# Designs tried in a protein design chat: VHH binders against RNA-binding protein 12B-A (Rbm12b1). Part 1

No score or structure here was measured in a lab: all are predicted.

Target 1, 77 residues: RNA-binding protein 12B-A (Rbm12b1), of Mus musculus (Mouse) (q80yr9r283to359)
Amino acid sequence: FYVHLKNLSLNTNKRDLRNLFRDTDLTNDQIKFVYKDERRTRYAFVMFKNQKDYNTALGLHKTVLQYRPVLIDPVSR
Below, numbering starts at 1 at the first letter of every chain, in headers, positions and changes, except where a header shows other numbers; Kabat numbers aren't used for antibody chains.
F, E and O are the ipSAE of ESMFold2-Fast, ESMFold2 and OpenDDE, as the mean of both directions, binder to target and target to binder. V2 is 0.75 times the mean of E and O plus 0.25 times the DockQ between their complexes.
[cut] stands for letters that were removed.
Atom coordinates printed by the task and the answers are left out, and those that the model quotes come from them; centres of patches stay.

## First folded at step 5 (VHH)

Design a1 (from d6 with S50D; framework vhh_7d4b_2)
Fold by ESMFold2-Fast, scan of step 5:
Structure a1 (fold): chain B 77 residues (1-77), chain A 122 residues (1-122)
Amino acid sequence: as target 1 above (77 residues)
Amino acid sequence: QVQLVESGGGVVQPGRSLRLSCAASGFTFSYYDMGWYRQAPGKQRELVADISSSGDSTNYADSVKGRFTISRDNSKNTMYLQMNSLKPEDTAVYYCAADYYVEGSEWRFDYWGQGTQVTVSS
């Protein structure tokens, strides 16, 4: 189960995302920040191991993180 | 083979509309964020708009907000840019782009189309 995160602060780190998704069993290796030409973008992919965690994450769409609403989109059906 | 093919560019007068299409093949289109970028001669390539893999989330450059609309049809592996109220400042080569994932690496934007020319002239 994957979600695509958008509109992230360029300073968002994996600990920030684990805190956002603290009601899930998320670990650092499940988080992938998107880079373009070796530079951080405002995108990340997050893998969830089960449907419950995936649904929890989708429910957090537009939660404000570092003064920016985080857009959380499904990557697969 | 991964391929992105843009179409729909042309020469129009100010105030007119154009619709650009980007046809994708060689990857699972519905898994990837897509975007439109543009580059005018002598200027840096800039993001125009992007759209989530599902189509539910969009983002626009301030210069095009309210005039341009990005959309996608995952059943047809195609992304669109509806450009309304075109201005001379919109003259550029327009490129579609997609995320590229290499196993064991970070996600990144590596897939680019060849570009389609949009000219807005009075």
Scores: ipSAE 0.000, ipTM 0.108, lowest interface PAE 13.4, mean pLDDT 81

Design a11 (from d6 with S105D R108T; framework vhh_7d4b_2)
Fold by ESMFold2-Fast, scan of step 5:
Structure a11 (fold): chain B 77 residues (1-77), chain A 122 residues (1-122)
Amino acid sequence: as target 1 above (77 residues)
Amino acid sequence: QVQLVESGGGVVQPGRSLRLSCAASGFTFSYYDMGWYRQAPGKQRELVASISSSGDSTNYADSVKGRFTISRDNSKNTMYLQMNSLKPEDTAVYYCAADYYVEGDEWTFDYWGQGTQVTVSS
């Protein structure tokens, strides 16, 4: 299961995302920041190992992280 | 993991057409600008065509303008390159690419496909 995170602060690190998703089983290797031209973007992908964690993550859509609402979109068709 | 798989290459005579396909998986295809690149033996890889995430904007190299058409189907996670009026100088390995690099802590995605060979023989 994958979600696409948008509108992240450029200072967001993997610990910040693990704290956001603290009710899920999430490790650093499941978090992938997106780069363009070798620079951080406001996008990341997060992989969840099961449907429960995936649904929990989707429920956090628009949670404010570092003064920005995090947009959480499903990556499944 | 991001995967891009090219197909549709082959050997054709000058003036013929080919359609290349790029099947994408492991990322939200509809959010990313996509492009086709090519590389002939001993030459630098060059951008041939690009298309915006929505499909509303396209860009072409001068060498292919008017002959090639890039398109995408976001419902199928697939990008296409329609190549008309092929010339010997179009002979190259063609690669698809996402406009973004995805990096984790030492985990990189294969955002470049393996390539598909196009040979235009005179």
Scores: ipSAE 0.000, ipTM 0.161, lowest interface PAE 11.3, mean pLDDT 80

Design a17 (from d6 with S30D R108T; framework vhh_7d4b_2)
Fold by ESMFold2-Fast, scan of step 5:
Structure a17 (fold): chain B 77 residues (1-77), chain A 122 residues (1-122)
Amino acid sequence: as target 1 above (77 residues)
Amino acid sequence: QVQLVESGGGVVQPGRSLRLSCAASGFTFDYYDMGWYRQAPGKQRELVASISSSGDSTNYADSVKGRFTISRDNSKNTMYLQMNSLKPEDTAVYYCAADYYVEGSEWTFDYWGQGTQVTVSS
């Protein structure tokens, strides 16, 4: 299960995202920050191991993190 | 759910124009590079045109250069293919695709639409 995060602070780190998703089983290797032309973007991908965690994450859409609402888009493959 | 929905295909005579649209939903459209692919009967699927996430960079197959124009409107989550001077050899099912490569990551995502038929026939 994957989600795509948008509108992240450029200073958001993996600890910040683990705290945002603290009600899920999430480790650092499940978080991938997106870089464009070797530069940090406002996007990240997060993998959840089960549907419960995935649904919990989707429910956090527009939660404010570091003064910015985090947009959480579902990703299907 | 991620969806790419093509529209605008049809049957036209040689020399005419069609405009294909691809409506995207369920993902952050403005970060994905997008492309149009086509598959003619008995042939492999081939890339026709691509456009970067910002819209600043485009690429075209040699067979369509000067005739087709790809564009996108990130505010509408929509990509377009303007097809001018259509030829019988342009007959194919046209597919919208979201192709995403994360530099330094093992994660790549390819999303495909269901396809729209374009027939150029006399």
Scores: ipSAE 0.000, ipTM 0.163, lowest interface PAE 13.7, mean pLDDT 81

Design a18 (from d6 with Y31W R108T; framework vhh_7d4b_2)
Fold by ESMFold2-Fast, scan of step 5:
Structure a18 (fold): chain B 77 residues (1-77), chain A 122 residues (1-122)
Amino acid sequence: as target 1 above (77 residues)
Amino acid sequence: QVQLVESGGGVVQPGRSLRLSCAASGFTFSWYDMGWYRQAPGKQRELVASISSSGDSTNYADSVKGRFTISRDNSKNTMYLQMNSLKPEDTAVYYCAADYYVEGSEWTFDYWGQGTQVTVSS
């Protein structure tokens, strides 16, 4: 199961995202930041191993992280 | 939110043409390779045509080569499939899809539309 995160602070690191999703079983290998022309974007992809964690993550849509609401979109795979 | 919305499906007679459109929103369309897939009842979903993010490279299934043409307009966030000389065997639900390679990873992420029905029958 995958989600697409948008509107992230450019300073957001994997520890920040693990804390956001602390009610899920999430490791650093499941988080990928998106780059364009060698620059970090405001996008990331996160993989969840099961439906429960995926649903928990979708329920966090628009949670404020570092003064920005995180947009969490489902990805079909 | 990521959305891929297909349009242009319908019911046509053999030998006719249809043009499918896929309108994309919620992501940077120009970064994604795009494709059209189809699935007939009881069959596996198959790739029909694909187009690179720049539009410079295309690929077609052998069954549609010479009849179908894929294109995209990055300024309009839209991908098209021009379907000529339609055959009954082209009857399927057609799906728009987007793939993105995550740099430094073997992961690809597939966004899928909801599908549009194409029926070719007399």
Scores: ipSAE 0.000, ipTM 0.105, lowest interface PAE 13.5, mean pLDDT 81

Design a19 (from d6 with D33E R108T; framework vhh_7d4b_2)
Fold by ESMFold2-Fast, scan of step 5:
Order: C-alpha cells, then sequence, then structure tokens
Structure a19 (fold): chain B 77 residues (1-77), chain A 122 residues (1-122)
C-alpha cells in the first residue's frame, strides 16, 4: 500500500514522518522524499506493508506537521 | 498581502563575501519556512538554502554547503544569507521565498521577492 504525501515542510526528515505515523510499523526504507533536479520538493511516498497501517495513515490526512497540514492521498503505484 | 524585499546584492571579486537580507511583511513570519533561490542566466531557478520557522533546521544545496549560511530573526521579520568564498558560478539573481499554505488548496503557494542581483566577476 502506498500513500503520496503533499505539502511537506522542506525540512521534514524521516524521523518526523516516523513520529507522525508512530501508530504504524514504519521504517526509514519505506519513506522516499521526492526530488526534482536534486532539489527537495514537498512530496514524499510512503509504503505500508498492511491495510491496517495504510488506513491509519489515511486517517491522519491534514494533520499539522511543522505548521503545515500534511495532505495524504492514496496511490496505486 | 505578502511582501518580500531583498537587499544586499552587488558586484564582488571571487573569494569575497556578501550578506543578503529579506524583509518580510503581511504574514506571521515566525510561522513559515523561508528560503533563498537563485537563477543564473540560461539556467533553471534552484533552491540554495531553506530554514525552518524556528530557525533550528536548515537545508543547503550541495554547491553552497560550507560557504553559505542561512539565518533568520523572527523579532525583525528578516531572513539572511551569508555568502562566503564567492565563485563566478554563484552569479545569479537571488530570490527570497515564503512558503504559504491556503486551506482548501492542494497548491503550496511560494511567495517571491523581486530578486537581487549578485555578480561575481574577475
Amino acid sequence: as target 1 above (77 residues)
Amino acid sequence: QVQLVESGGGVVQPGRSLRLSCAASGFTFSYYEMGWYRQAPGKQRELVASISSSGDSTNYADSVKGRFTISRDNSKNTMYLQMNSLKPEDTAVYYCAADYYVEGSEWTFDYWGQGTQVTVSS
């Protein structure tokens, strides 16, 4: 299962995302920040290994992280 | 209305230093991430450095790491870029940007200043 994170702080790191998703079983290798021309973007992909964690993550849509609401969208790939 | 005004640009010789300032108004400065971008002639605009709302976290482009330092003073609504050991490759228009999210929009709005020219020439 995959989610697409949008509107992230440019300073968000993998520890911040593990803390956001602390009620899931999530490791650093499941988190991929999106870069464009070697520049950080406000986008990341997060892979969840089971439906329970995936549903938990979707329920966190618009949670405020570093003064920004995190947009969490489902993706197929 | 968000307003960002850059200052401190100029013409310098290689190896010299410049300090850019960005004065912000029209929003609660201490809540927003700030950054410096630059655009050289014939090149894409690139992120040079960013700084978190508190000032505790910074991010730099590989080309400027160790030479440039970003900082902010939330009491003055001002962000700075200290540029040391300037190279001809640093010649660009430098823009400050404020990262602003509007409720109900999927777009992150980056507000930009007018830019300040930095020229590093022999």
Scores: ipSAE 0.006, ipTM 0.212, lowest interface PAE 9.8, mean pLDDT 81

Design a2 (from d6 with S52Y R108T; framework vhh_7d4b_2)
Fold by ESMFold2-Fast, scan of step 5:
Structure a2 (fold): chain B 77 residues (1-77), chain A 122 residues (1-122)
Amino acid sequence: as target 1 above (77 residues)
Amino acid sequence: QVQLVESGGGVVQPGRSLRLSCAASGFTFSYYDMGWYRQAPGKQRELVASIYSSGDSTNYADSVKGRFTISRDNSKNTMYLQMNSLKPEDTAVYYCAADYYVEGSEWTFDYWGQGTQVTVSS
């Protein structure tokens, strides 16, 4: 199960995302920041191992992290 | 609290240059992507140029590519637009914006300036 995170602060690190998703079983290897031309973007992909954690993550859509609402979208497959 | 203040606009003849400045205060400038937008009378506001928070990556509208250069100085909380080879169609109010539009995002802009007029007339 993957979600696409959008509108992240460029200072967001994996610890910040593990704290955001603290009610899920999430480790650093499940988080991938998106880079374009070797530069950090405002996008990341997060993998959840089960449906419960995935649904919990979707429920956090628009939570403010570092001055920005985090947009959380399901990935197509 | 939050302010974006544009300066450097004016009236010039075709082929001349202008440099716009945008001074930011009241937020952590280095965290925000920045952009320049423009709006001519009777037209929609359009993105002219944008720059990542780090200053490393830039994007330009096709109409200004090769003529305009965007830059920023995070130590001074200031963004610039160097406009070379100005054309009459560049005549517009130019707006400084923090956090330019991200495709598919409903979060578009955090902050806008009041605008500065650029007129290119023979």
Scores: ipSAE 0.005, ipTM 0.152, lowest interface PAE 11.2, mean pLDDT 80

Design a22 (from d6 with Y32W R108T; framework vhh_7d4b_2)
Fold by ESMFold2-Fast, scan of step 5:
Structure a22 (fold): chain B 77 residues (1-77), chain A 122 residues (1-122)
Amino acid sequence: as target 1 above (77 residues)
Amino acid sequence: QVQLVESGGGVVQPGRSLRLSCAASGFTFSYWDMGWYRQAPGKQRELVASISSSGDSTNYADSVKGRFTISRDNSKNTMYLQMNSLKPEDTAVYYCAADYYVEGSEWTFDYWGQGTQVTVSS
């Protein structure tokens, strides 16, 4: 299961995202930041290993992280 | 998970039109700048047209300006290329692409579709 994160601070690191998703079983290798023209964007992808963690993450949509609401969108057809 | 699928290619006579579609799945299509590329045998892949995530901004290669129109429907997760006044020089495999790199190689999001063949004969 994947979610697409939007509106991240450009300073957000993997530990910040693990803390945001602390109620899930999430490791650093499940988090990937998106780059364009070799620059960090405000986007990331996060993989969850099970439906429960995925649903928990979707419920955190618009949670404020580093003074910015994080937009969390399902990655699915 | 991320998948781009092109369709609409075919064999046509010079002067005819074709409409290509790119169906996107596995990501939030409306957040991504998208483009159409083409590659003829023995040549490098070249950008044909691009469109911003909102659809408000477009860009075209000089060779296709005035003949091709790029558009998108974010409600359908689909991008289009309307190709008018086709020329033999437009013969190529056409690819759709999302214009981003994801950190690391463990997640092989294929930002390129498999391609669709366009042949303008005669």
Scores: ipSAE 0.016, ipTM 0.425, lowest interface PAE 6.5, mean pLDDT 82

Design a24 (from d6 with D99E R108T; framework vhh_7d4b_2)
Fold by ESMFold2-Fast, scan of step 5:
Structure a24 (fold): chain B 77 residues (1-77), chain A 122 residues (1-122)
Amino acid sequence: as target 1 above (77 residues)
Amino acid sequence: QVQLVESGGGVVQPGRSLRLSCAASGFTFSYYDMGWYRQAPGKQRELVASISSSGDSTNYADSVKGRFTISRDNSKNTMYLQMNSLKPEDTAVYYCAAEYYVEGSEWTFDYWGQGTQVTVSS
């Protein structure tokens, strides 16, 4: 199960995302920040091990993190 | 669930025009870079045109530059490809795609439509 995160602060780190998704079982290995031309983008990918954690993550869509609403889009098929 | 649906393909004579549409659902369309790919029989799939999430930047394959125009309407979750001055070598199945490459990661994500056939014959 994967989600795409968008509109992230360029200062967002993996600890911030583990705190956002604290009601899920999430390790640093499941979080991948997107880079373009060697620069951090506002995008990341997160893998969840089960449907419950995936659904919990989707429910956090538009939660404010570092003054920005985080957009959480499903990635499937 | 993520879905991309192409329409507008068909059979035309050389020099004619077609307009392809790609309707997107199940994801936040306005945040994805989008592209049109094509695959002719016996050839690998190739990028024809791409457009940034905002629509502010576009890129075209040399073979179609000046003839094809990519555009998007984020309010309608739709991407378009206007194909002018069609040539027999443009004959292919055309696919819309929303894709990401993640540098330094084994994760690549490609959303693909089912494709629409374009045939240019004389």
Scores: ipSAE 0.006, ipTM 0.244, lowest interface PAE 9.6, mean pLDDT 83

Design a25 (from d6 with V102L R108T; framework vhh_7d4b_2)
Fold by ESMFold2-Fast, scan of step 5:
Structure a25 (fold): chain B 77 residues (1-77), chain A 122 residues (1-122)
Amino acid sequence: as target 1 above (77 residues)
Amino acid sequence: QVQLVESGGGVVQPGRSLRLSCAASGFTFSYYDMGWYRQAPGKQRELVASISSSGDSTNYADSVKGRFTISRDNSKNTMYLQMNSLKPEDTAVYYCAADYYLEGSEWTFDYWGQGTQVTVSS
């Protein structure tokens, strides 16, 4: 189960995301910030190990983190 | 998905006015500082005007002070740029942008509009 995070502050770190998703079992290795040409973007991918955590994360869509609403899109194939 | 849609551009003679609108969707508009940028052919994109999330603070490029007025309506998720006393030097594509860091050089693609052409010519 993956979600694509958009609109992150360029200063958002993995601890910020673990705090946002504190009601899930989330570790640093499940969080991948997206870089382009070796520069931080406002995008990240987060992997959840179960459906419950995935649904919890989707429910946090538009939660404000560092003055920016975090957009949480499902990644499904 | 975040979307910004500009409207109100056109071709006008010097001294005339235009009002640009930017309709925002896919994010909580009232949380974001907003800005208008412009890019003339062969030139770098420049910040023209910015407005704080509440609408209480505005900033303008020196070239447009006293002629342009930026405003926003958070109830309608819309930002405006009133452009008075237009000059040929104002000819550019005008872009709507949403960002926490208006002076930042790195925007997400989702937070730029497609632009609207403003041409001031006789």
Scores: ipSAE 0.000, ipTM 0.106, lowest interface PAE 14.2, mean pLDDT 79

Design a6 (from d6 with Y101T R108T; framework vhh_7d4b_2)
Fold by ESMFold2-Fast, scan of step 5:
Structure a6 (fold): chain B 77 residues (1-77), chain A 122 residues (1-122)
Amino acid sequence: as target 1 above (77 residues)
Amino acid sequence: QVQLVESGGGVVQPGRSLRLSCAASGFTFSYYDMGWYRQAPGKQRELVASISSSGDSTNYADSVKGRFTISRDNSKNTMYLQMNSLKPEDTAVYYCAADYTVEGSEWTFDYWGQGTQVTVSS
């Protein structure tokens, strides 16, 4: 189960995302920040190991993190 | 050049102890939160224990809480995992990892070691 995070602060680190998703069993290796030309973008991908954690994450859509609402979209690969 | 090197793995009987070490080089170790991950055959890699850059905060997976202790020595650029009361379910390759946490930074860096095998069997 994957979600795409959008509109992240450029200062958002993996600890910030683990705190946002604190009700899930999320580790650093499940978080992938998207880079363009070796620079941080406002995008990240997060993998969840089970349906419960995935649903919890989707419920956090538009939560404000560092003054920006985080957009959480399901990924259909 | 960034490098993380695990050591201390081996084959032990249930109920025994092992101490893993992770030696770091090529980066400012004291800036990084560190963690131990493990991966058993056919399973996804999972976080076992983590420790903050200062060493003041630790976190453990429910499966190892009360049996494993994570620690670090920033003066030696080394992180440890003391594993007590080992169970067959603890059999896995153990990896150390570093997560760069710099306030206000635009950059996130993750580093991984090559892993060390821990086997708990009779």
Scores: ipSAE 0.000, ipTM 0.080, lowest interface PAE 16.4, mean pLDDT 80

Design a7 (from d6 with S52E R108V; framework vhh_7d4b_2)
Fold by ESMFold2-Fast, scan of step 5:
Structure a7 (fold): chain B 77 residues (1-77), chain A 122 residues (1-122)
Amino acid sequence: as target 1 above (77 residues)
Amino acid sequence: QVQLVESGGGVVQPGRSLRLSCAASGFTFSYYDMGWYRQAPGKQRELVASIESSGDSTNYADSVKGRFTISRDNSKNTMYLQMNSLKPEDTAVYYCAADYYVEGSEWVFDYWGQGTQVTVSS
């Protein structure tokens, strides 16, 4: 199960996202930041291993992280 | 509801100036990066200028650098585009947008206004 994260601070790191999703079983290898021309964007992909964690993540949509609401969109593969 | 409302477009002669305004409502404006896009008939939509949520950092398309200035007033929930030395190739519908992202090699904005027409003609 994948989600798109949008509107991230350019300073958001994987530890910040693991803390946001602390009620899920999330490791660094499940988080992928999107880059353009070798620069961080406000976009990331996160993989969840099961439906429960995926649903938990979707419920966090618009949670404020580093003064920015994190937009969490479902992804079809 | 989220709304972005553009104003300030019009018809001008080459070399003249226009100032576009974007009034935002329905979201916490100060949290979001903002930008101006434009689209001319038969052309791709392009990002013209963007401004970070704080107003401290701006970016411009090469085609408008030195001519256009983007600014914002978070206390008024408003973003502006000052367009100087307008050229016929600046003729387009200009769109206000909030929350930019990168998808592949494109910049994608999440919230859009309806657009305002800018025509530069003699």
Scores: ipSAE 0.005, ipTM 0.171, lowest interface PAE 11.1, mean pLDDT 79

Design c3 (from q4 with T101L; framework vhh_6qgx_2)
Fold by ESMFold2-Fast, scan of step 5:
Structure c3 (fold): chain B 77 residues (1-77), chain A 123 residues (1-123)
Amino acid sequence: as target 1 above (77 residues)
Amino acid sequence: QVQLVESGGGLVQAGGSLRLSCAASGFTFSDYAMAWFRRAPGKEREFVAAISYSGGSTFYTDSVKGRFTISRDHAKNTVSLQMNSLRPEDTAVYYCAADELWGYTDESEYDYWGQGTRVTVSA
């Protein structure tokens, strides 16, 4: 199960995302920040190993992280 | 699949030098920041040095500044730590680590770790 994170602060690191998803079993290798032309974007992909963690993550949609609401979308396609 | 293999550790006398190397495989090396951490007997793991994915930025803990130099070779997929003017307090197991983000001092940010290479500095 993958979710697409949007609108991230450019300063968001993997520890910030593990803290956001602290009620899931999330490790660093499940988090992938998206880069364009070797520059950090406001997008990331996060993999969850089970349905329960995936549903928990979707429930956090629009949680404010570093002054920005994090948009959490199911991966389509 | 992903492997970080350290080499170059050993026994050296105070004031001596060692060069540690870390060979990386199984990931796109040029997209990852690389770091060295160490763990002395009876202590927790601590940050030593890091280098950004491009090699344009380096970071060092205060106790090794001016003595240690971190470098990387994208053609060989290696990161190296040149250790000069070694002191007994540098005795530790040295670990290579990789992270897609900038060179952080927090070990929890690193995705991949080597098994370590032992460095002993005698008085």
Scores: ipSAE 0.000, ipTM 0.212, lowest interface PAE 11.6, mean pLDDT 83

Design c4 (from q4 with T101F; framework vhh_6qgx_2)
Fold by ESMFold2-Fast, scan of step 5:
Structure c4 (fold): chain B 77 residues (1-77), chain A 123 residues (1-123)
Amino acid sequence: as target 1 above (77 residues)
Amino acid sequence: QVQLVESGGGLVQAGGSLRLSCAASGFTFSDYAMAWFRRAPGKEREFVAAISYSGGSTFYTDSVKGRFTISRDHAKNTVSLQMNSLRPEDTAVYYCAADEFWGYTDESEYDYWGQGTRVTVSA
């Protein structure tokens, strides 16, 4: 199960995302920030191991992280 | 062919008013937060004001709160900055910028920039 995160602060790190998803069993290897031309973008992909964690993550859509609402979109299987 | 074109700059006496406009084309305007930044002579670029993609939230730097008002018109693809009670320290080149979904004060986070319009406030 994958979600696509959008509208992240360019300063968001993996610890920030683990704290956002603290009610899931998320580890650093499940988080992939998207880069373009060697620069951070506002996008990341996060893998969840089970449907419960995936549903928990979708429920956090528009949670404010570092003054920005995080947009959380489902990604096809 | 993304384009942001500023207009409305000029010379004004302290205490006067100016209205800046920014016309956007080449992207889906309604999906973008819009902001104004400025660069004074010999200074770095600084945040002035921002408006969310929906128009429901506005943000201002402390030095312009109560004097400047940002607004947008989705039908015309424009963002405007009404500048009242202008001060000599407001003298700068003003830039329009667009950020997908959310405006923030960090200039590095903006996707598109205009060429700027000059505002000079004389004592």
Scores: ipSAE 0.000, ipTM 0.187, lowest interface PAE 12.4, mean pLDDT 84

Design c6 (from q4 with Y53W S54K; framework vhh_6qgx_2)
Fold by ESMFold2-Fast, scan of step 5:
Structure c6 (fold): chain B 77 residues (1-77), chain A 123 residues (1-123)
Amino acid sequence: as target 1 above (77 residues)
Amino acid sequence: QVQLVESGGGLVQAGGSLRLSCAASGFTFSDYAMAWFRRAPGKEREFVAAISWKGGSTFYTDSVKGRFTISRDHAKNTVSLQMNSLRPEDTAVYYCAADETWGYTDESEYDYWGQGTRVTVSA
């Protein structure tokens, strides 16, 4: 299960995302920040291993993190 | 330094099968989603299939769902496309592409490209 995070602060780190998703079993290897030309973007991808954690994450859409609402989109097939 | 090399193209009759392979080098393979695109003569490049960083998720264009299967082998740094039940409209040059992100179908979002391998499907 993947979600696409958008509108992240450029200062957001993996610990911030583990705290946002603290009710899931999220580990650092499941988080991938998106870079362009070696620079951080406002995007990240997060993999969840089960449906429960995935649904919990989707419910956090628009939670404010570092003064920015985090947009959480499902990655469709 | 970065290189994507496709192989496996050729001529096949309608209803036949082909397996395309793409060998990647010069970058950390597991940090990139991999995709196949194709371009028919006189047409724009179109998305065919993609596979996520670890291989846990795949995405296909509607016209190939159920016929094509994308897979990757991290030990060999390869991505493959198994093409079954081929149709004349599948005739195209097939390109391997790498994307540091996931879920994009637009060719402009892809970071690296191979030179392509030609597939011709006869009626």
Scores: ipSAE 0.000, ipTM 0.131, lowest interface PAE 12.5, mean pLDDT 84

Design y1 (from q13 with E99D; framework vhh_6qgx_2)
Fold by ESMFold2-Fast, scan of step 5:
Structure y1 (fold): chain B 77 residues (1-77), chain A 125 residues (1-125)
Amino acid sequence: as target 1 above (77 residues)
Amino acid sequence: QVQLVESGGGLVQAGGSLRLSCAASGFTFSDYYMAWFRRAPGKEREFVAAISWSGGSTFYTDSVKGRFTISRDHAKNTVSLQMNSLRPEDTAVYYCAADEVYSGDYTWEGSYDYWGQGTRVTVSA
């Protein structure tokens, strides 16, 4: 299960995302920030190992992180 | 399983050279900023050098500029630190670190996702 994160602060790191998703079993290797020409974009992909964690993550859509609401879109089931 | 394994440390006399290597596994190496930090006995960890994901940008702390060179090899998933003109004050445990997100501050150890266990460098007077 993958979600696509949008509208991230350019300062958001993997620890921030693990804290956002603290009710899931999420590790650094499941998080991939999207880069263009060595620059961070506002996009990331996050893999969840099970349906429960995936559903928990979708429920956090629009949670404010570093002054920006994080948009959480499903990629696959 | 993410792993960073440092090698190349040892004993060297002042004025000598050492090459440290860090082998990365378990993640997409080419997406990561790589850095070297060091911790001298009784001191806190400090930044030494960093290299961007493409290798196009390198950064050094003032005390090592002109003496140390950081490089990376994407085919081998390694980052290296060539240390020339070594001084006794370079004596430390050297740590390899990986950061997928460039925080805008390559010296901020808190931004790095993964750390190696370290390799010891001792420079005799």
Scores: ipSAE 0.000, ipTM 0.151, lowest interface PAE 12.3, mean pLDDT 82

